# Ledger of designs, part 24: VH-VL binders against Stromal cell-derived factor 2-like protein (SDF2)

Target 1, 181 residues: Stromal cell-derived factor 2-like protein (SDF2), of Arabidopsis thaliana (Mouse-ear cress) (q93ze8)
Amino acid sequence: VEITYGSAIKLMHEKTKFRLHSHDVPYGSGSGQQSVTGFPGVVDSNSYWIVKPVPGTTEKQGDAVKSGATIRLQHMKTRKWLHSHLHASPISGNLEVSCFGDDTNSDTGDHWKLIIEGSGKTWKQDQRVRLQHIDTSGYLHSHDKKYQRIAGGQQEVCGIREKKADNIWLAAEGVYLPLNE
Short names: E, the ipSAE of ESMFold2; O, the ipSAE of OpenDDE; V2, 0.75 times the mean of E and O plus 0.25 times the DockQ between their complexes.

## First folded at step 8 (VH-VL; framework fv_mogamulizumab)

Design q5 (from s8 with light chain E33N; at its last look DockQ between E and O 0.81; V2 from the best seeds 0.00; counts 0 for: pae E 4.6 > 2)
Fold by ESMFold2, look of step 8:
Structure q5 (fold): chain C 181 residues (1-181), chain A 119 residues (1-119), chain B 112 residues (1-112)
Amino acid sequence: as target 1 above (181 residues)
Amino acid sequence: EVQLVESGGDLVQPGRSLRLSCAASGFTFSNYWMSWVRQAPGKGLEWVATISDSGSTTYYPDSVKGRFTISRDNAKNSLYLQMNSLRVEDTALYYCARETYLDYGMDVWGQGTLVTVSS
Amino acid sequence: DVLMTQSPLSLPVTPGEPASISCRSSQSIVHSNGYTYLEWYLQKPGQSPQLLIYKVSNRFSGVPDRFSGSGSGTDFTLKISRVEAEDVGVYYCMQGTHWPYTFGQGTKVEIK
């Protein structure tokens, strides 16, 4: 039930139960990079994210992810990295969260600090965590603001610098690689 | 490159049918809502139909409702407009347009296919 | 149906001068989700329409900053701060809040 490097997981927004989602649809404003949203359904192939270390560190596949670690999250289907920057998010005007790069191209805008709420030392399924973007200091955030013109649409995902209840995420469904230790 | 190419426009008599096609390339077609918009010669734009990304939901104005059917085949990256009981007033250049997933409007348009309805 | 009324319908302009186009809806186009789906399109001579502005005031990617949109409720405006020769064409407002989607009649902008 450990989240290890190499695991492919869904990240569920605690308050709304929406899963972090992306697909090959760019934002029409801001960066123009691949959009990231909250998805209402549990069964969704575009909600898998692979936990990866920052290049040049000693962490390897199967190692536990320690509290405070800097990680990257790769979108499984598109191979792009969860990313943030100073562009404004489309609905709320907060920090835009996007996907950027590919298997061989990654930059510091892809780096997120894992913060475990409470006393846990390693990341486990069902733990309340925050993901703080290294370059902007924004926490991965979502809220009940929908994109589609129809009821039940996908919701905005953005970054904000203030700690709030809406920055809490849980590792939900996934393929969890066995712990090396 | 992102591209939409319409086809199937023709000269037909009133009361007849035509089927328009729109071939999509350069993007994941199944992620996008699609629309048909028409423009009569020398006139303005008129929205004709919209279909959701899955094809489960369709919308039409009263001027074409019951006569036109929008459909899509996501496996073939193709959008269709079945036009029945054509009238002279349906004479127009018919554009295929991509609606943005996040409600940024119709951001990609084809070059259009001309439908002429004349007796 | 929501009637969209543009004014003026014809707008001769000298390059370098500002231009302003009005669009009025017959009823509120504020959606229940709080957004106003008011868009502006430009159709240059011999070309397909292109998106300029979405949700009242947001400039679409690649649109020059001389274009700006404003308004609320039922009254909307597109402004071009300094018209350039490439801005010639017909401008349409469109509401996407209510089905059916409806366009204004168009405003033809041309160099005089």
Scores: ipSAE 0.088, ipTM 0.654, lowest interface PAE 4.6, mean pLDDT 90
Fold by OpenDDE, look of step 8:
Structure q5 (fold): chain C 181 residues (1-181), chain A 119 residues (1-119), chain B 112 residues (1-112)
Amino acid sequence: as target 1 above (181 residues)
Amino acid sequence: EVQLVESGGDLVQPGRSLRLSCAASGFTFSNYWMSWVRQAPGKGLEWVATISDSGSTTYYPDSVKGRFTISRDNAKNSLYLQMNSLRVEDTALYYCARETYLDYGMDVWGQGTLVTVSS
Amino acid sequence: DVLMTQSPLSLPVTPGEPASISCRSSQSIVHSNGYTYLEWYLQKPGQSPQLLIYKVSNRFSGVPDRFSGSGSGTDFTLKISRVEAEDVGVYYCMQGTHWPYTFGQGTKVEIK
C-alpha cells in the first residue's frame, strides 16, 4: 500500500514494535511541550499521524511521498505537529521530540526528511524508513528506556544524530488515501 | 488555567463516612493518574491513594486500605475519595494532585479540603 | 514501608546564603529500571505543595536554577545556591519508587 499525503498512519518502531504515540501531557522539563512516546498497544487512537506536506510545496493530498521528501506529521487527535529541537530529552538526554503548534501554527521544527531504506523511491506500508529532523539532523529514535514510575511504561522517543538500527520505523496501521493517478 | 478544586470536607464523628470530591479543569483529566495526599494540622504530608487514568488500578497505604476508596469519573472531570470508618487520626487537609506517566511526580495540587474527625 | 528521614528539620537562613537539606531513605529507592524516583516538594506558607525536583536532580518547569538536587541510593540532597525570601516554606522529599509513596518529615526553611 502506498503512503500518500493526507493518510493517517501509525509509525511502528521496528525493533520494539511500539507505536509512535502522543497525547496532551506536557514534558516536565525541556521545552514543556506535548510529549511523544512509544506506546506498546497496537490499538490506540493517540498513535495516528497525518502525513502532511510542507507549506509552499506542490504536493497535495493523494500524492505519493518520495524518498528524500520533507514532510510534516500531524497528530490526529491533538492536531499538533511532530517536532524536535535542541532541548534535552527527559530520560536519555538526547534531542527532545515533542508535539508543537496546531492547524495554523507550524515552524521548521516540524520538518522531517523521509529516508527510505534500500532502493525504494516512494513510501509504502511496512517499508523501513528513517525520519531525519531538518533543523537538528537528529533521526527519530526510540529505545527500551521507559517511563515506568507508574504502570504502563512507555518508551522514550527522542532524536539522535547517529544513524542506528533504533532509528528505523515502519508505517503500520492506518487509513491510506488512494494514490493520485 | 489548570486547576484542581477539592470539596466535601466536614466535621464528623469517629466511625462515620465522608465523600470528598475533586473537580479538574483546564487539562485533559483522563490523561492523568490522580492521587490524594493529606496533611494533619501542623504535620507533614501523607500519601492516601492513587488511581490510574482509566480508573482500573488503585493503590492505598495500609493506614487507609479497606476504609478508603479512590474513584474517578472522567466524563465529569472528577476525582473522589470515599472515606468510611473514619478515625480521629484521619483529621487532615486533603489534597488532590495529578500525576503523569512522564515520571515527574505530582505537578498540580488543589487547595485542599479539611476533614475533621472528632468525638 | 520506606522511611524518609530529612535533616535538619528547621533551617534558618540569611538571604543570599546557600542552603542544603538532606534526605535519607531506609532502603534503596532505585527502581528496577535503574532510575530513582526521588522528588522534592515545597510548601510555601499558606499554600499547597509544589513540585521542585523529580528523579533526584531534574528541575521541574519554572523552577529557578538556584535549586539543585543530587544524590544516589539512599542519600539525597536539595541545595539552594542563594536563598531568597520567596524560598521560605517547608521542603519535603518523597520517594515514588516503592508503594506506598512516603514523604520525609519536612524541613522548615525560614529567614533569620
Scores: ipSAE 0.859, ipTM 0.926, lowest interface PAE 0.6, mean pLDDT 96
ESMFold2 (binder alone), look of step 8: mean pLDDT 95; pTM 0.966

Design q6 (from m3 with heavy chain A33V; at its last look DockQ between E and O 0.87; V2 from the best seeds 0.00; counts 0 for: pae E 2.9 > 2)
Fold by OpenDDE, look of step 8:
Structure q6 (fold): chain C 181 residues (1-181), chain A 119 residues (1-119), chain B 112 residues (1-112)
Amino acid sequence: as target 1 above (181 residues)
Amino acid sequence: EVQLVESGGDLVQPGRSLRLSCAASGFTFSNYVMSWVRQAPGKGLEWVATISDSGSTTYYPDSVKGRFTISRDNAKNSLYLQMNSLRVEDTALYYCARETYLDYGMDVWGQGTLVTVSS
Amino acid sequence: DVLMTQSPLSLPVTPGEPASISCRSSQSIVHSEGYTYLEWYLQKPGQSPQLLIYKVSNRFSGVPDRFSGSGSGTDFTLKISRVEAEDVGVYYCMQGTHWPYTFGQGTKVEIK
């Protein structure tokens, strides 16, 4: 199944199987923006992200997402954009990943380069990909470091400039819009 | 504005019951773990209870376990503390506080509601 | 239960001078995953407690950099590099690593 612009998807961390997650809880450090974590549950309404083009581009809803394309991911529920910057992440001290803005407020901190592993040219479900933040060069990253004060902790999601196995994500559950002819 | 407002504090005799309420506003209540912390007059802070975001899990210290019940109504943005078999030593200002899964601690507190247990 | 012991219990300070508060736990408050959930709270006169420090040494949002936390294992310290009038109140350490959560007795910081 092709991942097209406008599709609502869950991104699953390959190694841990946690889904990219966000909810209306701000960081108490760094940017103070809406937090992003890895969530262990498969069924979670706060783990959907809408694939969006960068403003000023020609891509439209239903178009395939090409390898190397710069995209934005909008959190479906809060309408904020997946974001990164130079603030330190809470647990590992890596690059903070947060949610920023809204339907009418976005900046270059919301831009991520899609990198398909292998020879694939367009993004597909269950395909191994990396998302590299344009401004910081950090890859969307997660690891087994978790928020553990309360049982059933969520894992940290951050940005790291080093290319690692922990940078691999897969489009898993979602509502995929038909591919434009 | 993020706010927690406690209510229900009263003067009661030992053995009686009382129900405290905490009204949350200015944030998505259902995303937060909630706690009660009390402070006896002129004394320090004591943790009383914690409830998960969904309400499915609760935690108590031995001092109140079996007597107090923490609950929540996310649709009403409300936290509750049912206190049964009250004792004189339960006399305190009772705070509600929010907590997240991000390991920061209790970042927002209410003004407290006073519970006095006296013969 | 983990006993949290603060010292001193009363701390008169001249404005502009540094202050230091100790907090000791009766046992290690290092979580099995390696994190230490030691927090510092300030209760200003007539107010509710407010969070200052989390995980030993991290300042919560909005907390001035004159506040710093340190320590490990069972010994922890809160320092104020230069005390201001607005810093008056009772400071509490709290461990959140083990159930039940437990607070120190509190340290009353006053201006001389």
Scores: ipSAE 0.698, ipTM 0.891, lowest interface PAE 0.7, mean pLDDT 95
Fold by ESMFold2, look of step 8:
Structure q6 (fold): chain C 181 residues (1-181), chain A 119 residues (1-119), chain B 112 residues (1-112)
Amino acid sequence: as target 1 above (181 residues)
Amino acid sequence: EVQLVESGGDLVQPGRSLRLSCAASGFTFSNYVMSWVRQAPGKGLEWVATISDSGSTTYYPDSVKGRFTISRDNAKNSLYLQMNSLRVEDTALYYCARETYLDYGMDVWGQGTLVTVSS
Amino acid sequence: DVLMTQSPLSLPVTPGEPASISCRSSQSIVHSEGYTYLEWYLQKPGQSPQLLIYKVSNRFSGVPDRFSGSGSGTDFTLKISRVEAEDVGVYYCMQGTHWPYTFGQGTKVEIK
């Protein structure tokens, strides 16, 4: 299934099977922006992200997302954009990944380059991809480092500039808009 | 503005019961772990109870276990502490406190409600 | 229960001078995942406690950089590099690794 602009998807970290997650809980460190973590369950309404083009491009709802495209990912429930910057992530001290803005407020810290592994031309369900943050060059990354104090088990999501196996994500589930003809 | 407001503190005799409430506002209450912490007059802090974000798991020290019950109503953004078989040693200012799943500790505290067990 | 012992219990300071508070646990507070859930709280006169430091050495949002935490295992320290008048109050360490959570007895910091 083709991932199109306007689709709502869950992004699964390939190695750990945790889904990219957010909710209205700010970091208590770094930027203070809305936290982004890996969530262990597949049934989670806070793991949906809407694929959006960057402003000023000609891409429209229903268009395929080409390899190498710069995109934004909007958290469905909170309407904030997947974001990164030079603040330190809470566990590893890597690049913090957060959610920021709203439907009308977005900046270049919300811009991610889609990199399709292999020879694929457009983004499809279950395809191995990386998301590289434009401003910091950090790849969206996760690892087996968890928040564990109080009934924990969500894992850290961060940005790392090195290309590693732990920056591979799959669009595992979603509500896909039909591809434009 | 993030706020926690405790209520229900009173002067009561030993052996009686009292129910404390904590009203939360300015944040998504159901996303947070909640705790009660008390402070006897002129003394230090003592943790009293913790409840998970869903309310499914509760924790107590031996000093109150079996007498106190923490609960929450996520639809009403409210935290409760039912205190039974009160003792003079339970006399304290009772704070509710918010805790994140991100391992920061208790990042927001209320102003406290005073419980006095006497006579 | 893990006993948390602070020293000193009273710490008169001159503004602009450094201050140091020790906190010792009766047993290791290193969690099985390797983290140490040691926190520092400040209770200013007439106020509720406020979080300063989490996981030994990390400043919570909005905490001035003159506050620093250090230590490992059972021995922990809060340092204030240059005490300001607004820093007066009672400082508590707390361990959150083992149930029940336990606080130190407090260190009262006062202007000399």
Scores: ipSAE 0.397, ipTM 0.802, lowest interface PAE 2.9, mean pLDDT 92
ESMFold2 (binder alone), look of step 8: mean pLDDT 93; pTM 0.954

## First folded at step 9 (VH-VL; framework fv_mogamulizumab)

Design r1 (from p2 with light chain K55R; at its last look DockQ between E and O 0.88; V2 from the best seeds 0.52)
Fold by OpenDDE, look of step 9:
Structure r1 (fold): chain C 181 residues (1-181), chain A 119 residues (1-119), chain B 112 residues (1-112)
Amino acid sequence: as target 1 above (181 residues)
Amino acid sequence: EVQLVESGGDLVQPGRSLRLSCAASGFTFSNYWMSWVRQAPGKGLEWVATISDSGSTTYYPDSVKGRFTISRDNAKNSLYLQMNSLRVEDTALYYCARETELDYGMDVWGQGTLVTVSS
Amino acid sequence: DVLMTQSPLSLPVTPGEPASISCRSSQSIVHSEGYTYLEWYLQKPGQSPQLLIYRVSNRFSGVPDRFSGSGSGTDFTLKISRVEAEDVGVYYCMQGTHWPYTFGQGTKVEIK
């Protein structure tokens, strides 16, 4: 299945199987923006992200997402954009990944380069990809360091400039819009 | 503005019951674990209860277990503490506090509601 | 239950001078995953408690950098590099690693 702009997808961390997750819980450090974590549950409405083009580009809903394309991911429920910057992440001290803005407020910190592993030209479900933050060069990253104070520990999601296995994500569950002819 | 407002505190005799409420506003209540913490007059803080975001999990110390019940109504942005079989030593200012699964701790507190248990 | 013991219980300080509060747990408060959930709270006079430090050494948002937490295992310390008048209140350590959560007795910081 092709991942098209406008599709609502869950990104699964390949190594841990946790899904990229966010909800209205701000970080208690760093930017203070809406937190982004890895969620262990498969069924979770707070783990959907809408694939969006960068403003000013020609890509539109239903278009395939090409390898190397710069995209934005909008959290479906909170309408904030997957974001990163130079603030330190809470657990590992890496690059903080947060959610920022809204339907009318976005900046370059919301820009991520999609990198398909292998020879694939367009993004597909279950395909190994990396998302590299444009401004910081950090790859969307997760690891087994978790928020464990209370039950239901979630993984830290952060940015790291090193290309590692922990940077690999897959589009898993989702609502995929038809590919434009 | 993020805030918690406790209510329901009263003067009651030992053995009676009382129900405290905590009204949450300014944030998505259903996203947060919540706790009650109490403070006897002139004394320190004591954890009383914690409830998960969905309400499916609760925790109590032995001092109140079996007598107190923490609950929540996410639709009403409300946290509750049902206190039964009250004792004199339950006299305290009862705070509701917001907890996060992000390891911060209790990052938002109400102003408290006073429960006095006296013969 | 994990007993949290603070010292001193009363700490008069001169503005501009440093302050240090100790918190000791009766047993390790290191989580099975290796994290230590030791928090510091400040209750200013007539106010509700407020979070200062979480996970031993992390300042909560808005907390001035003159506050610092440190420690490991069973011994923890809160330090104020330069005490200000607004720092007056009762400081509590709390372990959130083991149920039940337990607080220290509190340390009352006052200006001399």
Scores: ipSAE 0.582, ipTM 0.864, lowest interface PAE 1.1, mean pLDDT 95
Fold by ESMFold2, look of step 9:
Structure r1 (fold): chain C 181 residues (1-181), chain A 119 residues (1-119), chain B 112 residues (1-112)
Amino acid sequence: as target 1 above (181 residues)
Amino acid sequence: EVQLVESGGDLVQPGRSLRLSCAASGFTFSNYWMSWVRQAPGKGLEWVATISDSGSTTYYPDSVKGRFTISRDNAKNSLYLQMNSLRVEDTALYYCARETELDYGMDVWGQGTLVTVSS
Amino acid sequence: DVLMTQSPLSLPVTPGEPASISCRSSQSIVHSEGYTYLEWYLQKPGQSPQLLIYRVSNRFSGVPDRFSGSGSGTDFTLKISRVEAEDVGVYYCMQGTHWPYTFGQGTKVEIK
């Protein structure tokens, strides 16, 4: 199944099966922006991300997302954009990944390059991909570092400039809009 | 503005019951674990109870287990402490506090409500 | 239960000078995943407690950089590099690794 602009998808971390998650819990460190974590459960309304083009491009709803495209990911429930910057992440001190903005406020910190592993030309469900942040060059990353003081065990999500197995993501569950002709 | 406001503290006799409330505002209450912490007059802090974000899991120290019940109503942004079989040693200022899922600890506290247990 | 012991219990200070508070746990407070949930709270006169330091050494948002935490295992320290008048109050260490959560007795910091 083809990932198109306008699709609402869950992004699963390949190694741990945790899904990219956000909700209204700001960081108490770094930027203070809305936190982004890896969530262990598959049933989670806060793990949906809407695939959007960068403003001012010709890409439209239903178009396939090509390898190397620059995209934005909007958190469905909070309408904020997946974002990164030079602030330190809370556990590892890597690049902080947050949610920022709203339907009318977006900046270049919301821009991610889609990198398809292998020879694929367009993004498909269950395909191995990386998301490289344009401004920092950090790959969207997660790892075995969890928030464990209280039960729940969500994973830290951060950006790392080194290409690693732990920055591979799959488009998992979602509402996939039909491919345009 | 993130706020926690406790209420329901009173002067009561030993053996009676009292229910404390904590009203939350300025944040998404249902995303946070919540705690009660008390401070007897002129004394230090003592943890009293913790409840998970959904309300499904609770924790208590032995000193209050079986007498106190922490609960929450996420639709009303409210935290409660039901205190039964009150004793003189339960006399304290009772704070509600939120706990973050991001391991910062108790990052926001209320101003407290005073419970006095005396004959 | 984990007993948290602070030293000193009273700490008169001169503004501009450093201050140091010790906190010792009766057993290791290193979580099974390797993190140590040792926090420091300040209760200023007539106020509610406020979070200063989390996970031993990390300053919470808005906490001045004159505050620093250190330690491992069972022995922990809070330092104030240059005490200011607004720093007076009672400092509590707390362990959040083991149920039940436990606080130290408090260290009252006051101007001489």
Scores: ipSAE 0.716, ipTM 0.890, lowest interface PAE 1.2, mean pLDDT 94
ESMFold2 (binder alone), look of step 9: mean pLDDT 94; pTM 0.958
ESMFold2, look of step 14: ipSAE 0.684; ipTM 0.886
ESMFold2 (binder alone), look of step 14: mean pLDDT 94; pTM 0.957
OpenDDE, look of step 14: ipSAE 0.111; ipTM 0.711

Design r2 (from p2 with light chain N58Y; at its last fold request DockQ between E and O 0.92; V2 from the best seeds 0.00; counts 0 for: pae E 2.5 > 2)
Fold by OpenDDE, fold request of step 13:
Structure r2 (fold): chain C 181 residues (1-181), chain A 119 residues (1-119), chain B 112 residues (1-112)
Amino acid sequence: as target 1 above (181 residues)
Amino acid sequence: EVQLVESGGDLVQPGRSLRLSCAASGFTFSNYWMSWVRQAPGKGLEWVATISDSGSTTYYPDSVKGRFTISRDNAKNSLYLQMNSLRVEDTALYYCARETELDYGMDVWGQGTLVTVSS
Amino acid sequence: DVLMTQSPLSLPVTPGEPASISCRSSQSIVHSEGYTYLEWYLQKPGQSPQLLIYKVSYRFSGVPDRFSGSGSGTDFTLKISRVEAEDVGVYYCMQGTHWPYTFGQGTKVEIK
């Protein structure tokens, strides 16, 4: 199945199988923006992200997402954009990944380069990909380090500039819009 | 504006019951764990109870276990503390506070509601 | 229960001077996963407590950088590099690693 612009997808961390997750809880330090974590549950309404084009581009809903394309991911429930910056992430001290803005407020910190692993030209479900943050060059990253104080159910999501196995994500569950003919 | 407002504090005799409420506003209540912390007049802080975001898990210290019950109604953005078999030493200002699963503790507190237990 | 012991209990300070508060736990408050959930709270006169520091050394959002936390194992310290009038109040350390949560006795910081 093709991942098209406008599709609502869950990104699954390949190694841990956790899904990219966010909800209306701010980080306690750093940017103070809405937090982004890894969530183990398969069924979770807070793990859907809408694939959006960068403003000023010609891509539209239903278009395929090409390898190398710069995209934005909008959290379906809170309407904030997947974001990163130079603030330290809470657990590992890497690059903070957060949610920023809204339907009318976005900046270059919301821009991610889609990198398809292998020879694939367009993004597809269950395909190994990396998302590299344009401004920081950090790859969307996760690991088995979790927030442990009271629940221990969510893992840290951050950015690191080093290309690692822990940077691999797959589009898993989702509502995929038909490919434009 | 993020806000917690406690209510229900009263003057009661030992052995009586009292129910405190905490009204949350300005944030997604169901995303947070909630706690009660009390402070006797002129004394320090004492943790009283904690409840998970869904309400499925609760914690109490021995000082109130079996007598106090923390509960929540996420649809009403409300936290409760049912206090039974009240003792003089339960006299305190009772704060509600929110906690997150992001490891930074109790970041928002109410102004407290005063419970006085006296013969 | 983990006993949290603060010292001193009273700390008069001259504005502009540094302040240091010690907090000692009766046992390790290091979580099995290696994290230490030691928090510092400030209760200003007539106000509710407010979070200052979490996980030993992380400043909560909005907390001035003159506040810093340090320590490990069972010994922890809150430092104020330059005390201001608005810093007056009672400071509490709290461990959130073990149930039940336990607070220190509080340290009353006052201006001389």
Scores: ipSAE 0.909, ipTM 0.950, lowest interface PAE 0.5, mean pLDDT 96
Fold by ESMFold2, look of step 9:
Structure r2 (fold): chain C 181 residues (1-181), chain A 119 residues (1-119), chain B 112 residues (1-112)
Amino acid sequence: as target 1 above (181 residues)
Amino acid sequence: EVQLVESGGDLVQPGRSLRLSCAASGFTFSNYWMSWVRQAPGKGLEWVATISDSGSTTYYPDSVKGRFTISRDNAKNSLYLQMNSLRVEDTALYYCARETELDYGMDVWGQGTLVTVSS
Amino acid sequence: DVLMTQSPLSLPVTPGEPASISCRSSQSIVHSEGYTYLEWYLQKPGQSPQLLIYKVSYRFSGVPDRFSGSGSGTDFTLKISRVEAEDVGVYYCMQGTHWPYTFGQGTKVEIK
């Protein structure tokens, strides 16, 4: 199944199976922006992300997302954009990944390059991809480092400039908008 | 904007019961674990209970276990502490505090409600 | 239970000078996954406690750079590089690694 602009998808970290997650819990460090973590459960309303083009481009809802495209990911419930910057992530001190903005406020810190592993030309469900942040060059990354002071720990999500196995993500569950004819 | 407000503290005799409330505002209450911490007059801080974000899991020290019950109502943004079989040693200012899933500890505290247990 | 012992219990300070508070645990507070959930809280006169330091050495948002935490295992220290008048109050260390959570006895910091 093709990932189109306007689709609402879960992004699963390939190695750990945790899904990219956010909700109204700000970091108490770094930027103070809305936190982004990996969530262990499959049933989670806070792990849906809407695929959006960068403003001022010609891509429309229902268009396929080409390999190498620059995109934004909007958190469905909070309407904030997946974001990164030079602040340190809370556990590993890597690039902080947060949510920032709203429906009418977005900046270049919300821009991610879609990199499809292998020979695919367009983004499809269960395909191995990386998301490289435009401003920092960091890959969206997660690892088996958890917030564990209280039980049921979520996993740190951060940006790392090195291309590693731990920055591979899959488009998993979602509402996939039909491809334009 | 983030605020916790305790209420229900009173002067009571030993052996009686009280129920404390904590009203939360300015944040999504259901995303946070919550705790009660008490401070006897002129003394230090003592943790007394913690409840998970869903309310499914609770923790107590031996000093209050079996007498105190922490609970929450996420629809009302409210935390509760039911205190039974009160003792003079339970005399304290009782704070509610929130804990984050991000390992910061107790990042927001209320102003406390005073419980006095005396004959 | 993990006993947290602070030293000193009373710390008169001169503004502009450094201050140091020790906290010792009766057993290791290193979590099985390697993290240490040692926190420092400040209770200013007439106020509720406020979080200063988490995970031994990390400064919580809005906490001035003059505060720093250090230590490992069972021995921990809070330092104030240049004490200001607004820093007066009671400082508590707290371990969140083991149930039950336990606080130190508090260190009262006051201007000489």
Scores: ipSAE 0.674, ipTM 0.881, lowest interface PAE 1.3, mean pLDDT 94
ESMFold2 (binder alone), look of step 9: mean pLDDT 94; pTM 0.956
OpenDDE, look of step 9: ipSAE 0.747; ipTM 0.902
ESMFold2, look of step 10: ipSAE 0.442; ipTM 0.816
ESMFold2 (binder alone), look of step 10: mean pLDDT 94; pTM 0.956
OpenDDE, look of step 10: ipSAE 0.798; ipTM 0.911
ESMFold2, fold request of step 13: ipSAE 0.450, 0.407, 0.424; ipTM 0.825, 0.814, 0.819
ESMFold2 (binder alone), fold request of step 13: mean pLDDT 94, 94, 94; pTM 0.957, 0.956, 0.957
OpenDDE, fold request of step 13: ipSAE 0.879, 0.874; ipTM 0.936, 0.933

